# Ledger of designs, part 26: VH-VL binders against a6qqv9r220to316

Target 1, 97 residues: a6qqv9r220to316
Amino acid sequence: DCRICAFLLRKKRFGQWAKQLTVIKEDQLLCYKSSKDRQPHLRLALDVCSVIYVPKDSRHKRHELRFAQGATEVLVLALQSREQAEEWLKVIREVSK
Short names: E, the ipSAE of ESMFold2; O, the ipSAE of OpenDDE; V2, 0.75 times the mean of E and O plus 0.25 times the DockQ between their complexes.

## First folded at step 16 (VH-VL; framework fv_roledumab)

Design p3 (at its last look DockQ between E and O 0.89; V2 from the best seeds 0.86)
Fold by ESMFold2, look of step 16:
Structure p3 (fold): chain C 97 residues (1-97), chain A 118 residues (1-118), chain B 107 residues (1-107)
Amino acid sequence: as target 1 above (97 residues)
Amino acid sequence: QVQLVESGGGVVQPGRSLRLSCTASGFTFSNYYMHWVRQAPAKGLEWVATISYDGSEKQYADSVKGRFTFSRDNSQDTLYLQLNSLRPEDTAVYYCARDDYWDFFDYWGQGTMVTVSS
Amino acid sequence: AIRMTQSPSSFSASTGDRVTITCRASQGISSYVAWYQQKSGKAPKFLIYAAKELQSGVPSRFSGSGSGTDFTLTINSLQSEDFATYYCQQYWSYPLTFGQGTRVEIT
């Protein structure tokens, strides 16, 4: 049972992305290549990450949530809007308590 | 700024083939998913096919699977759609469209007409 | 496949009218809806994504709303250049599908 799920973009390479089913379940963020896969491409424990929201603006093409473990960026997700980004950020903060 | 130009349409008999092309300019072509969308005369829009930014993944509408083949050449900023075993119901204007990964179409070409008739 | 049903199929309107076009998905698609405008003989023009996010350069008289299965495109004060056919499109899952279109005509 998921706390939240949506198709988001996962950053792969410079300038390139993949639309993936992204799910928060318990304290984990999971990315699936398709809704039919039972095994995630990515599993990230949210309690050991910091997350920042970088809004779309003149310098940034996309609304992004950037996840880091210490100084290392481990995941970048793109969202469609500020509203969606804030919804996801709220859930991430709740499960990281 | 962004331009998409389709070509290769024409009038052909049922069972014949055509190859459509779409030339892109004004953006980094290899960073975008691309699609074909068609519109039969006086009808609505129908998604036909999707190709990933590097061509490694493709999706087709059921109405064209096994008959149409989508490809891209990122060195020439060009898309191709091979239309085999054409049927009268394939008669349509064919648009190429750009997709910034979300599966919606932010820029469209002006289309090329394919007519399948005796 | 997710069916997208637009209502009405067509109608007549006058400049200055508030116009509402609805689009219903056959299953929940969150806010994964785009809207397009198409004038006769022209390619579609992208207007809205994520149900309510206006593309840059789209006049503010256009707005979108909805989530789940029911979506609305509104033109607050119809202008002469807005007479066209409008399409919704879902991008939740493949195959990507459009509504059948809504033609907005001059009274």
Scores: ipSAE 0.821, ipTM 0.935, lowest interface PAE 0.7, mean pLDDT 93
Fold by OpenDDE, look of step 16:
Structure p3 (fold): chain C 97 residues (1-97), chain A 118 residues (1-118), chain B 107 residues (1-107)
Amino acid sequence: as target 1 above (97 residues)
Amino acid sequence: QVQLVESGGGVVQPGRSLRLSCTASGFTFSNYYMHWVRQAPAKGLEWVATISYDGSEKQYADSVKGRFTFSRDNSQDTLYLQLNSLRPEDTAVYYCARDDYWDFFDYWGQGTMVTVSS
Amino acid sequence: AIRMTQSPSSFSASTGDRVTITCRASQGISSYVAWYQQKSGKAPKFLIYAAKELQSGVPSRFSGSGSGTDFTLTINSLQSEDFATYYCQQYWSYPLTFGQGTRVEIT
């Protein structure tokens, strides 16, 4: 039982990205390396995160959601479209209240 | 600009081996997964193999498992596909292609032809 | 493996025509579909991803739609340079698979 799920890209080091099954369940964002994995390798409490949408443009190659805890960026996800980004952002805002 | 150049194709008899190469330029090679896709004469496209950033993970189509080996040398921006135990059905143009992280192919080489015939 | 059934296999059209190519997945794959164009004797060219997102530099006459199992590539007002073979591809799961292709020929 999840609010939303999809394959998204998780930003890695050195400009690399990893395609991962991403799920929002309750107030947590979960990333799975494989859809067959029982446990996520990453958990993020959304209630203590601020999230901003950075759209794809001439300077940015991808639509991104950037997660921060305080002044520290803790996660960057890339999505396939603006529509998808807005959908995720909506859910994130709802569960973060 | 992104460029991929395949080489190593040729005509060989069944059971023989061949080694293909793909030289990449115009991007940070080690930051991308790479693929081989082949196309038999007058046929469609068939995914062959995928290799991760550092080559630690590889995936192969069932049709080539155990016979083909995918590798990469990031210091030379080069991919390699070792084709062993070749069969007539392996006859195809072999393309190297770049993965834009989603497992689709945003850039392709012009391909190298492999012909397996007795 | 997920099968991608593409239709039709080939057809003739004229410049200015509205062209539609369909791809059906053997199971639900959300929007994880890409489209490619291949001209005779050339490598495939990347056109669309996420079923409907146009790759940079691709003419706006190309569009994609669909989700789940049924996907469509549309060329609004076919141009002379558009006569080619088109392929759909799913990237929902491995093994990665293509449709069998649709050859768009000149009438």
Scores: ipSAE 0.883, ipTM 0.956, lowest interface PAE 0.6, mean pLDDT 96
ESMFold2 (binder alone), look of step 16: mean pLDDT 94; pTM 0.953

Design p4 (at its last look DockQ between E and O 0.89; V2 from the best seeds 0.85)
Fold by OpenDDE, look of step 16:
Structure p4 (fold): chain C 97 residues (1-97), chain A 118 residues (1-118), chain B 107 residues (1-107)
Amino acid sequence: as target 1 above (97 residues)
Amino acid sequence: QVQLVESGGGVVQPGRSLRLSCTASGFTFSNYYMHWVRQAPAKGLEWVATISYDGDEKQYADSVKGRFTFSRDNSQDTLYLQLNSLRPEDTAVYYCARDDYWGFFDYWGQGTMVTVSS
Amino acid sequence: AIRMTQSPSSFSASTGDRVTITCRASQGISSYVAWYQQKSGKAPKFLIYAAKELQSGVPSRFSGSGSGTDFTLTINSLQSEDFATYYCQQYWSYPLTFGQGTRVEIT
């Protein structure tokens, strides 16, 4: 009973990315290393996060959602399209209220 | 610019071994998963193998499991595919390709031909 | 393994034609589909990802659509340089798999 789920890229160190099953359930964002995993390796409380959308352009190679807690960036996800990014952003805003 | 150059192809008899190489340039090699994809003469494309950034994870097609070994040397920006126990059905052009993190191939080499025949 | 059934295997067309190539997945794979173009004696060229996202530098006459199991590559107004073989590919899960290919020949 998740709100939304998809394979997204999670930003790693040194400019690397990891393809992960990403789920929003209730007011949390969950990342799974494998679709077979029962436990997420990452949990993020969305109600205490600010999220911004950074679109793909000449300077940005990917559509991104950037999550921050206060002044600290805690997660960067890459989406496949603008449409997908907007869909995720909508859900995030709804559960963060 | 991104460039991938395969080498090591040739003609061998069944049961023999061959080692392919792929040299990468124009990007941070260690930041990308890499793949081998092959194409038999007048046939379609077939995924062969995938290797992670540092080689810790590898995936193989069932058709080559136990016979082929994928490796990489990030200090040399080079991929290797060790082809053991070769069969006639392994005859193909072998391409190395870069993964743009999603599992599709955004850049390809020119390929190297491997022919297995008696 | 997820099978990608591509159709047709080959067909003839003329410059200026609107052509469509179809790829059907054996199971739902959302939009995790890429398309490639391969000319004779050359390596494949990456065209589209996420079913409909055009790779930089690819002419706008190329477009992709579909979600779930049915996907389509469309070439609006075929050009002389477009005669080639096209392949779909899923990247939903391993093993990665391709369609059988569609050869677009000149009439």
Scores: ipSAE 0.884, ipTM 0.956, lowest interface PAE 0.5, mean pLDDT 96
Fold by ESMFold2, look of step 16:
Structure p4 (fold): chain C 97 residues (1-97), chain A 118 residues (1-118), chain B 107 residues (1-107)
Amino acid sequence: as target 1 above (97 residues)
Amino acid sequence: QVQLVESGGGVVQPGRSLRLSCTASGFTFSNYYMHWVRQAPAKGLEWVATISYDGDEKQYADSVKGRFTFSRDNSQDTLYLQLNSLRPEDTAVYYCARDDYWGFFDYWGQGTMVTVSS
Amino acid sequence: AIRMTQSPSSFSASTGDRVTITCRASQGISSYVAWYQQKSGKAPKFLIYAAKELQSGVPSRFSGSGSGTDFTLTINSLQSEDFATYYCQQYWSYPLTFGQGTRVEIT
């Protein structure tokens, strides 16, 4: 039923993160605290957001996808690898057409 | 330079209690999940417990639930593991380990030995 | 609980050998596997996360692969310092679990 899912890190305040089951279903991105929760903690309509990939390197600790609505950053996700980030980015771009 | 130093191990009789501690340095302690992992003599690794960066969420292996209590003091960069109702099968080297949120252990202490005998 | 099964349990090898260790999960865990090296009397040393991502400072002769349920750790040219026990570990879900270990010994 979903197009893609993984446990990703959702950025919180002050350098903290939350590991959450993150799912793309239809044109929505959903974050769940637990794989057993039926209600998401976060729901984001992908067709109203832009997304930027910031790769991990010697200066950046994490692979990140940063979501914005206009000039407002609304979500930052961390991923484990470039391959995972590019896979997710491809799906996000497909469903936001 | 990340350092983790466990202490508080020793030899105790079954049914007794022991308190382990782990002092951390070289990183922002309050930004990391922390774990205890143990290893019985000549055996493999067993995850024991997890505590979130703020101490609000905890997870325990079934073998220790209800007997062990994990806590942290972020003002002192210190972890504690209270070991109650100890059993011979709790005999192990106990490691504290650092986790950058994902659930794997990027730095380990050198361990403290707990022996529960007789 | 997700069971992690390593094979072989042990084997002997010589320096220069290509060594492959297999880890199998009892259910799909995507690429949520880490690998550790442990020398006798010492704490485990972290090597690999996300099935194939090498930790900084780990020699390039180490590599990991796999997704889903089947994972491998490969040492392309075994060195004398590589004789140790290796563990896989899943971090898809709690409880976090390790494989039983694979001991790599000197021939």
Scores: ipSAE 0.846, ipTM 0.940, lowest interface PAE 0.6, mean pLDDT 93
ESMFold2 (binder alone), look of step 16: mean pLDDT 94; pTM 0.961
ESMFold2, look of step 17: ipSAE 0.838; ipTM 0.939
ESMFold2 (binder alone), look of step 17: mean pLDDT 95; pTM 0.962
OpenDDE, look of step 17: ipSAE 0.836; ipTM 0.947

Design p5 (at its last look DockQ between E and O 0.86; V2 from the best seeds 0.84)
Fold by ESMFold2, look of step 16:
Structure p5 (fold): chain C 97 residues (1-97), chain A 118 residues (1-118), chain B 107 residues (1-107)
Amino acid sequence: as target 1 above (97 residues)
Amino acid sequence: QVQLVESGGGVVQPGRSLRLSCTASGFTFDNYYMHWVRQAPAKGLEWVATISYDGSEKQYADSVKGRFTFSRDNSQDTLYLQLNSLRPEDTAVYYCARDDYWGFFDYWGQGTMVTVSS
Amino acid sequence: AIRMTQSPSSFSASTGDRVTITCRASQGISSYVAWYQQKSGKAPKFLIYAAKELQSGVPSRFSGSGSGTDFTLTINSLQSEDFATYYCQQYWSYPLTFGQGTRVEIT
């Protein structure tokens, strides 16, 4: 049913995160608290967002995808590796076409 | 340096209780999920329980659900595991372990032994 | 619950050997696998996350691979300090589960 799904970390506040089932379905990114939850905690239309990848390195603890609408950051996701981040970027770009 | 120190293990009869503690140091305790993982003598590792960084979410293995209660005191950087209605199959070394949100255990304590026998 | 099956359960090896340990998940878990080393009487030591990401300070002779259901831990040129039991662990979903362990013993 979905183009891609995985458990990713969704940024909260104060250095805290939530592990959420993150799904791309059609042109939407959806975050669910669990795989059995019917209602997403977040729904994001990918056609109105820009996304950048910030790699983990000596300055950054995590691989991150940062989503913005204009100048406003609307979502930050953490991924486990560069490979996972590249896989997700590929899907996001395919869906945004 | 990250350090986790378990205590409170011992030898008890079936049906009795124990309270395990784990003291943490060297990291920002309330930014991490914490777990208990146990290992029966000459056996493998078994996940027992998880607690979220603020204690608002808890998960238990089916084998301990309803008998064990996991809690944390973030003002004292301490975890507690209340072990009630103990059974011989609960005999194990109990480890506390740190989790950076993903579900894997990057730091472990040295463990405390719980023996349940008549 | 997701069952993790390791092979072999044990074997004897000599220093310098290339050691391969496999772990199979009962369902697809993407790359949500960690590996641990445990020496007798000691706590487990974390080695690898995300199937292939090596923890800082772990010797480069250790590597991990796999995705989906089949995962491998490899030790290139086994050293005397590597004789231990190794565990895989999935963290795709609760309950979190470990493989049964693989003991690597000295010949």
Scores: ipSAE 0.774, ipTM 0.923, lowest interface PAE 0.9, mean pLDDT 93
Fold by OpenDDE, look of step 16:
Structure p5 (fold): chain C 97 residues (1-97), chain A 118 residues (1-118), chain B 107 residues (1-107)
Amino acid sequence: as target 1 above (97 residues)
Amino acid sequence: QVQLVESGGGVVQPGRSLRLSCTASGFTFDNYYMHWVRQAPAKGLEWVATISYDGSEKQYADSVKGRFTFSRDNSQDTLYLQLNSLRPEDTAVYYCARDDYWGFFDYWGQGTMVTVSS
Amino acid sequence: AIRMTQSPSSFSASTGDRVTITCRASQGISSYVAWYQQKSGKAPKFLIYAAKELQSGVPSRFSGSGSGTDFTLTINSLQSEDFATYYCQQYWSYPLTFGQGTRVEIT
């Protein structure tokens, strides 16, 4: 009953990343530490977030979606490809309306 | 540049133990999961073990569980694989490899040969 | 464990040939597939991730495709340095698993 789901990387401290099952359900983004977990460890209300796509290039090692609430960045996700990033961005924009 | 150098391989009899090392350089070592992958002579690649950033999480192939122990010393940028109760089927080149967070291996060492024979 | 069935095991080709190697997963794994090249006596070299994304420095004659269970590595116009053994690998879940390998030999 999710709009979209995939394993994505969540940006951690000190330049680390964590591979996590990421789901958009209704108007929320959910992150699970394990695919077996019934409860997400992270919930983000997408309707109050702005999201920007930062493509992989000579200065950026990964395709990223960056989530902000106001002026504060609250989440950074890395995708495997431009196509995947655009797919997620599309869904995010649809549920944020 | 990223570099991984394995050492510690050799010839041992079945039931004996061996300790492999892998020294990393050219990147922030404790920011990456690391792996061991082995390859028997004239055979394919087989994943052996994975260790998390600080070594708090480890995963092993069923073929080595209970016999092999993966560890790391982040202060020395070094990985260790303790090989206990060795069997002839453990004979292989053992590679250490870096995980680019997704579960694939973006950099590999040159490998170290382990031979288990009577 | 997810099995990766790679085919063919080996074949002969000539420089300039278009070659394809297939890998089939025992279950759906989306695009979480990597490809490696291994030359005799050397460590594997990372080529492709996410089924179709080329690693930096890999020649454009290499390409990957597929999603779900069926994946393909293609070498457009085989070069002399491309004769090697190639491996697919899934990183959908642990245990991480490889295909059996495909040896590309010179005719």
Scores: ipSAE 0.895, ipTM 0.959, lowest interface PAE 0.5, mean pLDDT 96
ESMFold2 (binder alone), look of step 16: mean pLDDT 94; pTM 0.960

Design p6 (at its last fold request DockQ between E and O 0.96; V2 from the best seeds 0.91)
Fold by OpenDDE, fold request of step 22:
Structure p6 (fold): chain C 97 residues (1-97), chain A 118 residues (1-118), chain B 107 residues (1-107)
Amino acid sequence: as target 1 above (97 residues)
Amino acid sequence: QVQLVESGGGVVQPGRSLRLSCTASGFTFSNYHMHWVRQAPAKGLEWVATISYDGSEKQYADSVKGRFTFSRDNSQDTLYLQLNSLRPEDTAVYYCARDDYWGFFDYWGQGTMVTVSS
Amino acid sequence: AIRMTQSPSSFSASTGDRVTITCRASQGISSYVAWYQQKSGKAPKFLIYAAKELQSGVPSRFSGSGSGTDFTLTINSLQSEDFATYYCQQYWSYPLTFGQGTRVEIT
């Protein structure tokens, strides 16, 4: 059972992205390469992360959620819409309390 | 601006082969997944194949699997679709299209016509 | 494969009309739907993604709605340049699939 799940883009190097099934379960964010995968490719403990929403605009090609641990950015996810980003941000904040 | 230009279409007999090309410009070609989509005369759109930005992953429609081969040369900003064992039902305009990682097609070429007839 | 059942196949309309095209997915696909416009003899043009997000440069008279299995493309006030064939497409999973298309003709 998960709080929220969707296909999101995970930022890679050199301006590349990967479409991955992304899930928030308990206080963790999980990324799967495929919906058929049993193990996540990436696990992130949300309780030790700060998250900011960066909306799509003239400077940003995508709606993004940026995850940081301290001063280090550890994950960038792209969403399809502002509404989706806000929905995810809400869930993240709830599980990070 | 983003531009995709297909070439290589023509008229061939069933069982023959043809190689299509698509030349891209106006964007960083190696950063995008690419697709072929075809459209038979007076019919709808049909996805044909996908290739990842680095060519490491490929997917094909069942209708062309085993017969068509998708490849790319990122140094030349060019896509290739090798059409083998062509059938009359392969007759269509073949479009190359760009994918901004989500799986939709944000830019299309003008298409190249492939006709397979005896 | 996910089937996208598009309706109607064709219809006639006049400039100024509000037109609606529907697309039904054979399974739940959230909002992973795109819409395209294709004019005769031309390549398709990308209109909408994420079911309701307008691509840059697309007139605001175009709108998309829906989530799950039922999706709609609406043209609020049809213009002369809007007479064309429209297609929905799902990108929830491979194989990528299109609706059959809807031809919007001039009355």
Scores: ipSAE 0.923, ipTM 0.965, lowest interface PAE 0.5, mean pLDDT 96
Fold by ESMFold2, fold request of step 22:
Structure p6 (fold): chain C 97 residues (1-97), chain A 118 residues (1-118), chain B 107 residues (1-107)
Amino acid sequence: as target 1 above (97 residues)
Amino acid sequence: QVQLVESGGGVVQPGRSLRLSCTASGFTFSNYHMHWVRQAPAKGLEWVATISYDGSEKQYADSVKGRFTFSRDNSQDTLYLQLNSLRPEDTAVYYCARDDYWGFFDYWGQGTMVTVSS
Amino acid sequence: AIRMTQSPSSFSASTGDRVTITCRASQGISSYVAWYQQKSGKAPKFLIYAAKELQSGVPSRFSGSGSGTDFTLTINSLQSEDFATYYCQQYWSYPLTFGQGTRVEIT
């Protein structure tokens, strides 16, 4: 029932992250603290967000997808590889067209 | 230069206790999950326990649950593992290891030996 | 708990050989596999995460592959410093588990 899912890191405050089961279902991105939770920790409607990919390099520790609603950044996810980030970005763009 | 230094190992009789420590340096300690991993003589690696970056969440292997207690002091960059009701099968080198949130261990200490024998 | 089964248990090999170590998970774990090298009497050294992503400073002769349940570590031209025991480890779910190890030794 989901388009894509993985454990990703969700950015918290002060340089901390949370590993969360992250899924895209219909046009929403959902983060769960564990796969057993019935309620998401975070729900984001992708049709009202823009997203950019910031690749890992000498200046950036992580592959990141950064989500904005207007001018406000609302979510940052870290992924394990460029390949994973590009796969997720493709799905996000498909559902937010 | 990340460094992890374990201490507190020794030889004890079954049923006794030990407290292991791990001192960290060269990184922002409060931004990392930390683990204990052990290795019995001439055997493979066994994950023992996890503590989250802020100490709020802990996980234990079934083999040690109820006997071992993991804690951290982020003001001293130090981990503690209390080993109670020790058994001969707890005999191992105990490593502390750093986790950048994902669940794999990017830096390891050199270990401290715990021997549980009559 | 997710079991990680490595094969072979040991290799006899010479400098310059291509060595392949496999690791099989008891359930699907996507690419949530790390690999470690451990030399006798020393702590493990981290090599690979996400099945194929090399840690900084790891020689390019090391590579990893796989997804789902089947994973491979390859050393393309074995060097004298590569004689060691290698472990895979899953980080999909707790409890975190390691393979039994594969010892790569001198013929």
Scores: ipSAE 0.875, ipTM 0.946, lowest interface PAE 0.5, mean pLDDT 93
ESMFold2, look of step 16: ipSAE 0.854; ipTM 0.942
ESMFold2 (binder alone), look of step 16: mean pLDDT 94; pTM 0.960
OpenDDE, look of step 16: ipSAE 0.864; ipTM 0.952
ESMFold2, look of step 17: ipSAE 0.863; ipTM 0.943
ESMFold2 (binder alone), look of step 17: mean pLDDT 94; pTM 0.960
OpenDDE, look of step 17: ipSAE 0.896; ipTM 0.959
ESMFold2, look of step 20: ipSAE 0.850; ipTM 0.940
ESMFold2 (binder alone), look of step 20: mean pLDDT 94; pTM 0.960
OpenDDE, look of step 20: ipSAE 0.896; ipTM 0.958
ESMFold2, look of step 21: ipSAE 0.849; ipTM 0.940
ESMFold2 (binder alone), look of step 21: mean pLDDT 94; pTM 0.961
OpenDDE, look of step 21: ipSAE 0.895; ipTM 0.959
ESMFold2, fold request of step 22: ipSAE 0.875, 0.857; ipTM 0.944, 0.937
ESMFold2 (binder alone), fold request of step 22: mean pLDDT 94, 94, 94; pTM 0.960, 0.959, 0.961
OpenDDE, fold request of step 22: ipSAE 0.921, 0.923; ipTM 0.965, 0.966

